# Designs tried in a protein design chat: VHH binders against Uncharacterized protein AF_1994. Part 4

Target 1, 207 residues: Uncharacterized protein AF_1994, of Archaeoglobus fulgidus (o28285)
Amino acid sequence: SVTVGHTTVYYTNVPDAKAEVLAGYLQEEFGFTSDTDILLSMSGNEYEVRIPSSYSSPSEVEESFKVYFALLASRVSEEVFFGSPVKLVLVTHQNDELFAVKNQYSFEKAGRVFVYFKGVDREQAFNLANYLESLVGENYDWDVIFEQSEGVYHVVPFVGINDASELTPEMENSYQSMATELEDVLGGDVVVHLVNFEGYEVAAFEG
Short names: E, the ipSAE of ESMFold2; O, the ipSAE of OpenDDE; V2, 0.75 times the mean of E and O plus 0.25 times the DockQ between their complexes.

## First folded at step 1 (VHH)

Design p7 (framework vhh_8pnl_2)
Fold by ESMFold2-Fast, scan of step 1:
Structure p7 (fold): chain B 207 residues (1-207), chain A 120 residues (1-120)
Amino acid sequence: as target 1 above (207 residues)
Amino acid sequence: QGQLVESGGGLVQPGGSLRLSCADAGSIFSRYAMAWYRQAPGKERELVARISSGGSTNYADFVKGRFTISRDNAKSTLYLQMNSLKPEDTAMYYCATRYTYYGGYEYDYWGQGTRVTVSA
């Protein structure tokens, strides 16, 4: 096993160095203050990471946590395992499965702006991350999904409003301007979709 | 306004302790900084404590050494352990996250609040 802070990773079929990187990554991500055991294994080309929780049943896992956990799987894949497939499993104290997700996106960042992307070039994702970071500064947390479908770029920033009734005119003006400017940045048609932390779309703006 | 749900408030005598909880804190992407604020009747809200995703903490001067903020991101819960409570700690307590929208303004994501009353 390997320990970083309060995080101990027990592992099979994985190099010691990768287990140590995972231990540090999860210690920083979750901020564990009590000793926490992580189980790490690999079969074929997929890493499985089992992370314990205080939940007792699958019904207790909130929808917003499931969205967060799915994005975390993409970051773990990119930042710990060099883009290899990853399955994250949330478990009880007794190691019973509560919820599992696999990575769906590649990942780039600028400051604390995190871009999860699929079907676009890594350089485009990096340029998007830098553009967004220039709007909010290096210390602001922001998660954004970035995809392309049929020649249209879809940029999906997560926002803290739950539905369209909470949109302010200032938000509408800002995101409409973003959609328009991003057409120049990305070189194609852009739609900006605002999604809440449960993953539901609350508004869309065409450039 | 959101999925943050505060609990753990109540009536306590001076010198007592309470532990506040805020559900779904970690589900707001665990890397986001979280905070506890309070608002006493007829007063503006004030920051009590803030914690980063990595566990770095900041406390208001009036609670230093008495309150401890912590988070369990795997449980999606933010906590505030309050010790040596004083009558001036009586307030509605709120958990919040702070983030910026494009356009340069900050948004506080607030729950319903939980009431803390400190009296003999």
Scores: ipSAE 0.191, ipTM 0.531, lowest interface PAE 3.3, mean pLDDT 84

Design p8 (framework vhh_8pnl_2)
Fold by ESMFold2-Fast, scan of step 1:
Parts: sequence; structure tokens; C-alpha cells
Structure p8 (fold): chain B 207 residues (1-207), chain A 120 residues (1-120)
Amino acid sequence: as target 1 above (207 residues)
Amino acid sequence: QGQLVESGGGLVQPGGSLRLSCADAGFTVSSNYMAWYRQAPGKERELVARIYSGGSTNYADFVKGRFTISRDNAKSTLYLQMNSLKPEDTAMYYCARGPRYYGSGSFDYWGQGTRVTVSA
């Protein structure tokens, strides 16, 4: 096993260096202050990472955490395992499965603005991340999904409002301006979709 | 990384006010999801208020309009301003820090909590 802070990784069929990088990554990501045992294994070309929780049953796992966990799988794939397939499994303290996800996106960032992308160029994702970071600064946590469908770029920032009734005129004007400006940044038609932390769309803006 | 330390609880009469504080020595408060939870005697722990990394806030229906969550990044401190307190607000209050999206009950809370008692 290998330990970083309060995170101990137990591993089979994985190089020691990868286990140590994972331990440090999860210690920083979750900020564990109690000893936490992570199980890491590899079968074929897929890494499985089992992360314990205080949940006792699948029904207790909040929808917002499931969304976060799915995005985390893409970051772990890119930043720890150099783009290799990753399955993250949330488990009880008895190692019973509560929820599992696989990586779905590639990943780029600027500061703490994290762009999860598919079907677009990495350079476009990097340009999007830098544009968004220029609006909020380097210390702002922001998750954004970025993909293309039928010639239209879809930019999907996660926001802290629950539904359209919480959308202010200031927010509407800001995101409408963003959609228009992003057409120049990305070089095509853009739709900005605001989603809440439970993964539901609350508004959309066309450039 | 760091320890969360709650303070500011006490005994207050109905209609009174209290301000709870949570010091986060190991994290940049402005960049993290943080929340206040409470556990009333004989009841399960429940989410009271949360603040997202961008400063957006969300409140449980039973405190909306009475409680305000805020943070001071320079002091690495999270606050809960509680106004118009009711006997039903009597509970142990806990501060929690999470990753980008927090799952209540999914991780250990470092703080010991701070007790709020609202009684005539």
C-alpha cells in the first residue's frame, strides 16, 4: 500500500508510482481528515478505483454527488492514468457497491475552470477554458461540459440555481453575451446550456 | 489538509439571533463547496444551507428568509447568520467542506459542532 496524508491506496496489478499519484490526487480532491482506504486494481486496460463513503445504501447517494462523481472519473482518467479507461466505484465501509461510473470525457483546464470535452479539438477546449477563466479568475471552481453535435458547439456550464425561476436578468444578459462571444472563440454556432448541480437544464442561450 | 472548527452557538430566546462561524485552516473558502448541517435531539442530520464555489447559495425551506450563509476568504471563515430563531432550530450545527459537489453524510465531518438552544 501507499499513503499520502490520510489516503491509503491498496493496489493489485498497478505500478507503485500510479498508486502514489492516485493517493495524492484523492487526498487533495477530497481533503480527507480521517484515514481513508482506497482500493485500486486493473483488469485489461481499465483501472477500477473504489472509494469508501458513509452511505449505507444506493438510495442515499445524492444526485449532485453522482454528477460530480461522473466528472471526477474523466479527470482521474486524464490526470492520473494518462487517458486510460477508469471506473470509479463509490462503496460502503464494508466495500459494498453504492454507485459506479466510467470516464466519458477528455479534460482540459485553466486555473480551476475545468472543461470536459468530447467530439471537439483539444485546442478548442483549451481556448474555451482560458476564455472562461478570464471571466472568473484563477481561483473559481467551475465545471463545464463541451461537445459538438451537427455543426453546433454545445457549452454546458454547471450553475448553482435550481430552476429557471432563480435566473436573474443580469444572469440572462451575461450568458447571452457569452454565447455570442463564444461563436468567435470557437469559430461556429454556439448554444450555452445552464445545468444545475443535479444535472437538469435550467436555461439555454443561442449565440 | 485542514481542520474545520465551528463556534458561535449558545442559548437564545425565541426571535433572537446568533452568528455561527466555521474556520477552514486548510482550504481556500472562496473556491470550495461548503455547507451547514444540523442534528436536532432525536432526529436525523439535515442540510441547512450551502454555498457553491462561485458564491451561489441554497437554503432548506425551513430556514429560507431567516438564515444567511456567507464566507470571508481573507479569514478562511464560513458564517451562518441566524435570525428570527425558533425553538425548532434547537440542534447541534456542523460545518462541512466537500469537493466540487458535496454529498451529505458521505464523508466524515471534522468539526465537533456548535450547540444552538432556543428556549423561552
Scores: ipSAE 0.017, ipTM 0.346, lowest interface PAE 5.1, mean pLDDT 83

Design p9 (framework vhh_8pnl_2)
Fold by ESMFold2-Fast, scan of step 1:
Structure p9 (fold): chain B 207 residues (1-207), chain A 120 residues (1-120)
Amino acid sequence: as target 1 above (207 residues)
Amino acid sequence: QGQLVESGGGLVQPGGSLRLSCADAGFTFSSYAMAWYRQAPGKERELVARITSGGSTNYADFVKGRFTISRDNAKSTLYLQMNSLKPEDTAMYYCARVYRSGSYWSYDYWGQGTRVTVSA
């Protein structure tokens, strides 16, 4: 095993260096203040990371945590395992499975603006991250999904409103301007989709 | 962090009033719950007041009836009206963006702070 802060990774059939990087990554990500045991294993070409929680049953896991956990799987794949397949499993203190997710996206960032992308090139994702970081600064946490479908770029920023009734005119104007500006940045037609932290679409803006 | 700019602090006598302001990036301001925190010399940072995107408020017991939190989404600005100030209110005051409480999506972002000194 290896320990960083309060995070101890137990592992078999994986390199010591990878276990240590994972321990440090999760200590920083979750900020554990109590001793936490992580189980790391490999099956074929897929890394499985089991992370304990205080939940007792699958139905207790909030939708917002499931969305967060899915995005985290993509970051762990990219930043710890060089893009190798990763399965994250949320478990009880007894190691019983509550929720599992596999990485779905590649990952790029500028400051603390995190872009999760699929079906677009890395340079486009980097350009998007830098554009968004220029609006909010380097210390603003923001998660954005970036995909292409049928010749249209889909940019999907996560926002803290629950539904369209919480949209203000200032938000509508700002995201409409963003959609228009991104057509120049990305070099094609753009739709900006606002999603809430549960993953439901609130609004969409065409460039 | 670092995208919020607090202002309005200063030196006042006990019983005086101050209005603090917090300017945000603008285009996402109304999507967040907002809060005021304070940190007095030699003490831990503590929550003073919170306001949701829709305007619902809650206050720490030590400021109820004296302080009022409000927001102007059109101006992307958060306010704290402080009345009947006491020497115990002397602190650096910070504003923060707050996501959903109790979720791993919950982040507090801090500005530079604005200093309030209540002295005779």
Scores: ipSAE 0.012, ipTM 0.261, lowest interface PAE 8.0, mean pLDDT 83

Design s1 (framework vhh_surovatamig_d1)
Fold by ESMFold2-Fast, scan of step 1:
Structure s1 (fold): chain B 207 residues (1-207), chain A 118 residues (1-118)
Amino acid sequence: as target 1 above (207 residues)
Amino acid sequence: EVQLVESGGGLVQPGGSLRLSCAASGFTFSSYWMSWVRQAPGKGLEWVATIKQSGSEKDYVDSVKGRFTISRDNAKKSLYLQMNSLRAEDTAVYYCARGYYRSYFDYRGQGTLVTVSS
């Protein structure tokens, strides 16, 4: 096993260096202050990471955490395992499965703006991350999904409003301007979809 | 069901102070990490501060370190953010959030507007 802070990774058939990077990554991500045991295994080319929680049953896992966990799987894949397939499993203290996700996206970032992308070029994702970071600065933790479908770029920033009634004219104007400017940045038609932290779409803006 | 209700926002001059409060219901408040996050008009969300279940561990975004203090009262099921030396760039809707350290939260309230004007 390897330990970083309060995070101990138990592993087999995985290089020590990767287990140590995972331990440090999860220690920083979750900020564990009590001893936490992570189980790491590999089957074929897929890494499985089992992370304990205080949840007792699958029904207790909030939708917002499921969204977060899926995005985390993509970051773990890119930042710990060099883009290798990853399955994250949320478990009880007894190691019973509560929720599992596989990485769905590649990952790019600028400052604290995190772009999770699929079906687009990495350079396009990098350009998007830098554009968004230029708007919010380096202090904003921002998760954004970036996909392409039927010749249209879909940019999906997670926002702190629950529904469309919380949109102000100023917010609407800002996101409409973003959609228009992104058509120049990305070189195609753009739709910006605002989603809340539960994954519910609250508004959309066409460039 | 989970409910988080924020209060204490308002209009204040630069250099002023405000204390935000969050009343929690529908879950075991003392069992969760709690956070404050904010969103400036037309901008994305920014994590501001997090506090452990016991109140023993706290963390802050660099721009508010030394100016803001997060605290909680588990008996009252309440979360607080004391905001001192306010700056124009602190203008945002502030949300009380239930959830994990730094990168994410699993539930938030309706928010309270803080406007720091000249």
Scores: ipSAE 0.006, ipTM 0.234, lowest interface PAE 10.7, mean pLDDT 84

Design s10 (framework vhh_surovatamig_d1)
Fold by ESMFold2-Fast, scan of step 1:
Structure s10 (fold): chain B 207 residues (1-207), chain A 119 residues (1-119)
Amino acid sequence: as target 1 above (207 residues)
Amino acid sequence: EVQLVESGGGLVQPGGSLRLSCAASGFTFSSYWMSWVRQAPGKGLEWVATIRQSGSETDYVDSVKGRFTISRDNAKKSLYLQMNSLRAEDTAVYYCATYYRGSYTLDYRGQGTLVTVSS
């Protein structure tokens, strides 16, 4: 095993260095203050990471956590395992499965703006991350999904409003301006979709 | 409109206790992870404690573990921080904020409440 802070990774058929990087990554990500045991294994070319929780049953796992966990899988894949397939499993203290996800996206960032992307160039994702970071500064946490389909760029920032009734005229004007400006940044038609932390779409703005 | 209003700060001697409160409005409080964040004079922002939507999991920075307790009341749309055995190093403006992942969003950060620990 290997320990960083309060995070101990138990592993087999994985290099020691990778287990140590994972331990440090999860210690920083979750900020564990109590000893936490992570199980890491490899099957074929896929890494499986089992992370314990205080949940007792699948029905207790909040929808917002499921969204967050799916995005985390993509970051773990890119930042710890250099793009190798990753399965994250949330488990009980008894190691029973509560929820599992696999990485879906590639990942780029600027400051604390995190861009999860597929079907677009890494350079475009990097440019998007830098553009968004220029609006909010380097210390602002922001998750954004970035995809392309049928010649249209879809930019999906996660926002802290629950539904469309909480959308102010100022927010509407701001995101409409962003959609228009992003058409120049990305070089094509853009739709900005605001999603809440549970993954539900609140509003959409076309450039 | 989203509002977070912190209260409960004040001047206290080392070893004393304070309870901070945060009243939330304008969003579905029960759907969000919540945290307490502090900023000491001349220092950057430091995360102190987090609590999941249901209250099922709590996490603390090592320096406050065993001394601080975070809790929430979803029916009252309120977040709390019970601070015991206070130290001079705990002197800071305390803010409540939304928690989205191990890193946090400060979109809903309020005005803060000042805690001063001094003899």
Scores: ipSAE 0.007, ipTM 0.222, lowest interface PAE 8.9, mean pLDDT 84

Design s11 (framework vhh_surovatamig_d1)
Fold by ESMFold2-Fast, scan of step 1:
Structure s11 (fold): chain B 207 residues (1-207), chain A 119 residues (1-119)
Amino acid sequence: as target 1 above (207 residues)
Amino acid sequence: EVQLVESGGGLVQPGGSLRLSCAASGFTFSYYAMSWVRQAPGKGLEWVATISWSGSSTDYVDSVKGRFTISRDNAKKSLYLQMNSLRAEDTAVYYCARGTRYYSGYQYRGQGTLVTVSS
């Protein structure tokens, strides 16, 4: 086993160095203040990481946490396992499965803006991350999904409004301007989709 | 002009299955999240299921989780709802709608297709 802070990783069929990096990563990500046991294993080429929670049944897992956990799987894959497939499993203290996700995206970052991307060039994702960071600064936490479908670029920033009724004219103007500017940055048609922290779309803006 | 046309409704016995379809036109279908909403006799509109613009994420009202599956085909501009293990309380007119459960009023929805679950 390997311990960093309050995070102890128990592992089988995984190099010691990978377990140590994972322990440090999860200690920083979750900020555990109580001893927390993480189980790490490998089957084929996929890493499985089992993370305990205070939830007792699947129905208690909040939708916002499921969204967060899915994005975390992509970051763990890229930052800990150098792009190897990863399955994250949220478990009870008895190690019973509550929720599981696999990594879906690659990512780029600028400052604290994370761009999770699929079906686009890494250079385009890098350009998007730098554009967004230029708007909010290097210390603003922001998750953004970036995909292409049928020749159109879809940019999906996570925002703090819960539904369309919370949109102000100023927000609408700002995101409409963003969609238009991003067509120059990305070199094609763009749609900006505002998504709340539960993963539901609240508005869309065409460039 | 935004148009949504539903089909596939009918009369089924409890425990039966139906597959609803929705054909979209007049807008860029792949740009928008899509939903199924329903209205039971004498009741208001109830959101049932949503699928993201890409099809990568789905969401369901608790009463249909594990029984209904929403899917889409962006190339065909079509939305689907596979309904299994149907119950009497699923009886309603089902509408295809543009947007998610967080959009008010479902401004763009079709004419609806009637689903009746009875013996």
Scores: ipSAE 0.000, ipTM 0.327, lowest interface PAE 12.1, mean pLDDT 87

Design s2 (framework vhh_surovatamig_d1; at its last look DockQ between E and O 0.01; V2 from the best seeds 0.00; counts 0 for: pae E 7.5 > 2, placed apart)
Fold by ESMFold2-Fast, scan of step 1:
Structure s2 (fold): chain B 207 residues (1-207), chain A 118 residues (1-118)
Amino acid sequence: as target 1 above (207 residues)
Amino acid sequence: EVQLVESGGGLVQPGGSLRLSCAASGFTFSRYWMSWVRQAPGKGLEWVATISQSGSEKDYVDSVKGRFTISRDNAKKSLYLQMNSLRAEDTAVYYCARGRYSYGFDYRGQGTLVTVSS
């Protein structure tokens, strides 16, 4: 096993160095203040990371946490396991499965702007991250999904409004301008989707 | 103004069929993934099926695979769900949603009620 802070990783079929990086990563991510046991294993080319919670049943897991956990899987894949497939499993203290997700995206960042991407070049994702960071500054936490499918670029920033009724004229003008500018930057059709922290779309803007 | 208007629901016996329709307006329909989601009485929202911009990619929840078919007509700005071999557990209000499960859903329609009863 390996310990960083309050995080202890128990592992099989995984190099010691990767287990140590995971322990440090999860200690920083979750800020554990009580001793927490993480189980790490590998089957084929997929890493499985089992993370305990205080939840007792699947129905108690909040939608916002499921969204967060899915994005975390992509970051763990990129930042800990060099892009290898990862399955994150949320478990009870008895190690019973509550919720599981696999990584779906590659990951790039600029400052605290985190871009989760697929179907686009890494360079395009890096350029998007820098563009967005230039709008909000280096200390603004922002998750953004970036995809291309069938010739259309989808840029999906997560926002703190719950529904369209909370959308201000300033926000509408800002995101409309973003969609228009990104069509020139990316060289194709763009849709900017505003998604709340529960994963529901509240508005969309076309370039 | 984004509008999604569902229709085609009704009462059918188990084993019957229904075709749901969704008329979209207020956005460029051909640029969006589209989905059907449903809510059974007393239960949460459940994703049913999704279709890509051109219709070349389709996904379904396991319980409806082989029974339901999602399709779209971009010229008519319409989304469809052909439901065959209906079961009592398919009873729900069905909503047309803009988007797919990886982004979340924007559903603004009133939905259409499907009741499967003997």
Scores: ipSAE 0.264, ipTM 0.672, lowest interface PAE 4.5, mean pLDDT 89
Fold by OpenDDE, look of step 2:
Structure s2 (fold): chain B 207 residues (1-207), chain A 118 residues (1-118)
Amino acid sequence: as target 1 above (207 residues)
Amino acid sequence: EVQLVESGGGLVQPGGSLRLSCAASGFTFSRYWMSWVRQAPGKGLEWVATISQSGSEKDYVDSVKGRFTISRDNAKKSLYLQMNSLRAEDTAVYYCARGRYSYGFDYRGQGTLVTVSS
């Protein structure tokens, strides 16, 4: 086992260095204040990371947490395991499974903009991240999903808006301009989808 | 955990003044643009004011210009809204929000009610 802060990773058939990086990564991510045991194992070429929680049943797990956990899986894959497949498993303190998710996206970041991309080139993801960073700079942590379907780029920023009625005219203008400008940045048709932290779309803007 | 806690709301007569406060925690306050937004009964969310990290840049919705002043104290991790010459149409729940009005907000508090009535 290896311990960083309050996080202890128990592992077999995994390099010590990987376990240590994972321990540090999860300690920073979750900010554990009490002793927390993480289980790290491999099944084939896939890393399985079992993370305990205070939830008692699967039905208690919030949808927003599931979304967060899914994105975390992609980040852990890229930043801890260098792109290897990862399965994150949320478990009770008795090691009963509550929720499991595999990494779905590749991950690229610019400053505080985090782009989770699939079906697009890493270079395009980086261009998107840089563009968004130029808009918000260091003032914003921003998770964005980036995909392509039938020749259309779909840019999906997570926002703290749950209903379209919460959009101001200024916001609408900004996101409309974003969609238009991104068509030049990416070299194709773009749709910007605003989604809340539970993953529900609240508005869309076509370039 | 990011937290924003508003205070200072209440009942005030037209022409009166209130000062709202917001206590921030769980993030590096000085690194973020901060904003006030409000929601009147039966209406959508309306942006009110935005302030940059240092406070050097401020912006307001037209209807409050000259009457409201946004400010911040980064040492105290606090955001303020001085509201003068209050009007009935200023009645709303006021929220402290992390972010810039141009692109939305990722966190906001539970709000504080401001009622302007004679």
Scores: ipSAE 0.037, ipTM 0.327, lowest interface PAE 4.1, mean pLDDT 91
Fold by ESMFold2, look of step 2:
Structure s2 (fold): chain B 207 residues (1-207), chain A 118 residues (1-118)
Amino acid sequence: as target 1 above (207 residues)
Amino acid sequence: EVQLVESGGGLVQPGGSLRLSCAASGFTFSRYWMSWVRQAPGKGLEWVATISQSGSEKDYVDSVKGRFTISRDNAKKSLYLQMNSLRAEDTAVYYCARGRYSYGFDYRGQGTLVTVSS
C-alpha cells in the first residue's frame, strides 16, 4: 500500500510509482481529512479505482456529482495513467458499488480551464484552453467538453445557471461572439453548448 | 425559436410496429446529433437512440437493439424512429431531442404517446 496525506492506496498489478501518484492526486482532488482507503487494480489494460463515499445508496448520489465523477475519470486516465482506460467506481464504506464510469475523453488544461476532448487533436484542445483562459483570467474554474464530429466542432462549457430563463442579454452576446470567433480559431463550423452542472443544455450558439 | 414536433404514436398490439417522426425547425438541423428519449408513466427519462449529423453513426440502448432503427433526412429536417417487435415495456411518451451528451438532453418536443397492449 502507499499513503499520501490521508489517502492510502491498496493496489495489485500496478507499479508502486503509479499508485503513489494516484494517492497524491486523489488527496489533492478530494481533500480527505480522515483516513481513506482507495482500491486500485488492473485487469488487461484497464485500471479500476474504487473510491469510498458517505453515500448509502445509489439514489443518494446527485446528478452533479455523477457529471463530476465522469469528468474525473478522464482526468485520472490522462494525468495518472497516461491515457490508459480507467474505470472509477464510487462505493459505500462497505465497498458496495453505487456508481461507475469509464473515461470518455482526453484532457488538457490552461490555468483553471479544463478541456475534455474527443475527435480533435491535442494542439486544438490546448489552443481552445488558452483562448478560454484569456477570456476568464484569474480565479475562474471552467470545465469544457470539446469534440468534433462530421465537420462540426462542439464546445460545451459548464455554466452556473440552471435553465434558459436565467440567461442575460450580456451572456447571450458574449457566447454568440465566442462561437463566431471560434469558427476562425478552429477553422470550421462551431456550436457552443451551455450546460448546467447536471449536464442539461440551457442554450446553444452557432458561430 | 427552436421547435421539435413529434408524431406517429398510437396504440399497437405486442409484436406490432410504429414509425415515429420529428419535424425540426429554428436551428441548423444538420449540425446536431439527434436522439430519441422516452418516459414511461411514473418513471424517469430513458435514452433510446442517437444518430450522428450525417447519419453514419447510430447507437441504441440495449433493450431496443435489433428492434428499433433511428434515421434522419437532413433535407427535410426530420428525425425518425422505426419501432418493430414492440413490447409492453416500450409503452412511453417518446421525445425527440437535440444532442447526444450523456449528461442530459437538450430541447425536447411535446412528445408522442406509444401504448403497447393487448
Scores: ipSAE 0.031, ipTM 0.507, lowest interface PAE 7.5, mean pLDDT 87
ESMFold2 (binder alone), look of step 2: mean pLDDT 88; pTM 0.901

Design s3 (framework vhh_surovatamig_d1)
Fold by ESMFold2-Fast, scan of step 1:
Structure s3 (fold): chain B 207 residues (1-207), chain A 119 residues (1-119)
Amino acid sequence: as target 1 above (207 residues)
Amino acid sequence: EVQLVESGGGLVQPGGSLRLSCAASGFTFSSYAMSWVRQAPGKGLEWVATISYSGSSTDYVDSVKGRFTISRDNAKKSLYLQMNSLRAEDTAVYYCARRGYYWSSFDYRGQGTLVTVSS
């Protein structure tokens, strides 16, 4: 095993160095203040990371945490395992499975703006991250998905409103302007999709 | 091992109806939101409909609203898509998908079932 702070990683079929990096990464990500046991293994070409929780049944896991956990899988894949496939499993303290996700995105960042991307160039993801960081500053936490489908760039920022009834005219004007400006930044047609923290779309704006 | 197996596709005339089914295994079905996605010949993948893990909330792409109904039976570990008033533009391979809990991403899809709408 290997310990960093309050995080201890028990591992099988994984190099010692990767277990240590994972321990440090999760200690920083979750800020554990109580001793926490993480199980790490490799099956085929995929790393499996089992993370305990205080939940006792699958129905207790909130949709917003599931979204967060899915995005975390992409960051763990990129930042700990150099882009290797990763499965994150949320477990009870008895190691019973509550929820599991696999990484689906590559990852770029600027400041605290995190861009999760697939089917686009890394350079375009980097340019998007820097553009968005220029709007909000280096200390603003923001998750954004970035994909291309059928010749259109889809930019998907996570926002703190639950549904379209919470959109203000100011927000509508700001995101419409963003969609238009991003067509110059990315070099193609853009649609900006606002999603709530449960991952459901609340509005869309065409450039 | 996660498995999703679709069935119910076929040839129907415009204005007709079909019901697609998806049998899930290898995971706790009642804990995941589920979706139907489709791919028309020569086109990309398009999201069609999503249903929450409890079945209390549904969402649809605009082109199918009022015509398609997504539903689930958690006891049977099954997902359904009732398709009414079918149009030629609904012709596609339809996939059952487990939602990855972000906008339009999925972590597992089935093999697909072909729906052809033609006279």
Scores: ipSAE 0.014, ipTM 0.271, lowest interface PAE 8.0, mean pLDDT 87

Design s4 (framework vhh_surovatamig_d1)
Fold by ESMFold2-Fast, scan of step 1:
Structure s4 (fold): chain B 207 residues (1-207), chain A 118 residues (1-118)
Amino acid sequence: as target 1 above (207 residues)
Amino acid sequence: EVQLVESGGGLVQPGGSLRLSCAASGFSFSDYWMSWVRQAPGKGLEWVATIKQSGSEKDYVDSVKGRFTISRDNAKKSLYLQMNSLRAEDTAVYYCASRYGYRSFDYRGQGTLVTVSS
């Protein structure tokens, strides 16, 4: 096993160095203050990481946490395992499965703006991250999904409004301008989709 | 639905004090890191202070260290920011923000305006 802070990783079929990087990564990500046991294994080319929680049943896991956990799987894949497939499993204190997710995206960042991307160039994702960071500054946490479909770029920022009724005229003008500007940044047609933290779309803006 | 409601902002003279409050509902408050973020007129968002789920770890931006104190009451589902020795540059809309763990999603309230002027 290997321990960083309060995070201890127990591992099989994984190099010591990778287990140590994972321990440090999860200690920083979750900020554990009590001893927490993480189980790490590898089968073929897929890493499985089992992370304990205080939940006792699958129905208790919040939708926003499930969305967050899916994005975390992509970051763990890129930042800990060099893009290797990763399965994250949320477990009870008894190691019973509550929720499992596999990495879906590649990952780029600028400051605290995190871009999760698929079907686009890494350079385009990097340019998007830098553009968005220029709007909010280096100290603002922002998660954005970035995909391409049928020649159209889909930019999906997570926002703190629950539904369209909370959308102000100022927000509408701002995101409409963003969609238009991003067509120049990305070099194609753009649609900006605002999603809430549960993953539901609240508005869309075409450039 | 996650809801964060800030209060306690207002007009105060330089050197004065204010206490901001944030009432949380719709989520397991005690499981979330809580932060205060501000936006000065015509400027971007600036992180101010963070407090861990248990209240054990606190971090501040350098410009407010020794002047501001972040605290929480998990039983009341409330977050606080005690602001002392206020300066004109502290003038901003202050937002309460929540996240699960260090890098999970931030929920933000509508903000409360703090104006430091004569």
Scores: ipSAE 0.005, ipTM 0.308, lowest interface PAE 9.9, mean pLDDT 86

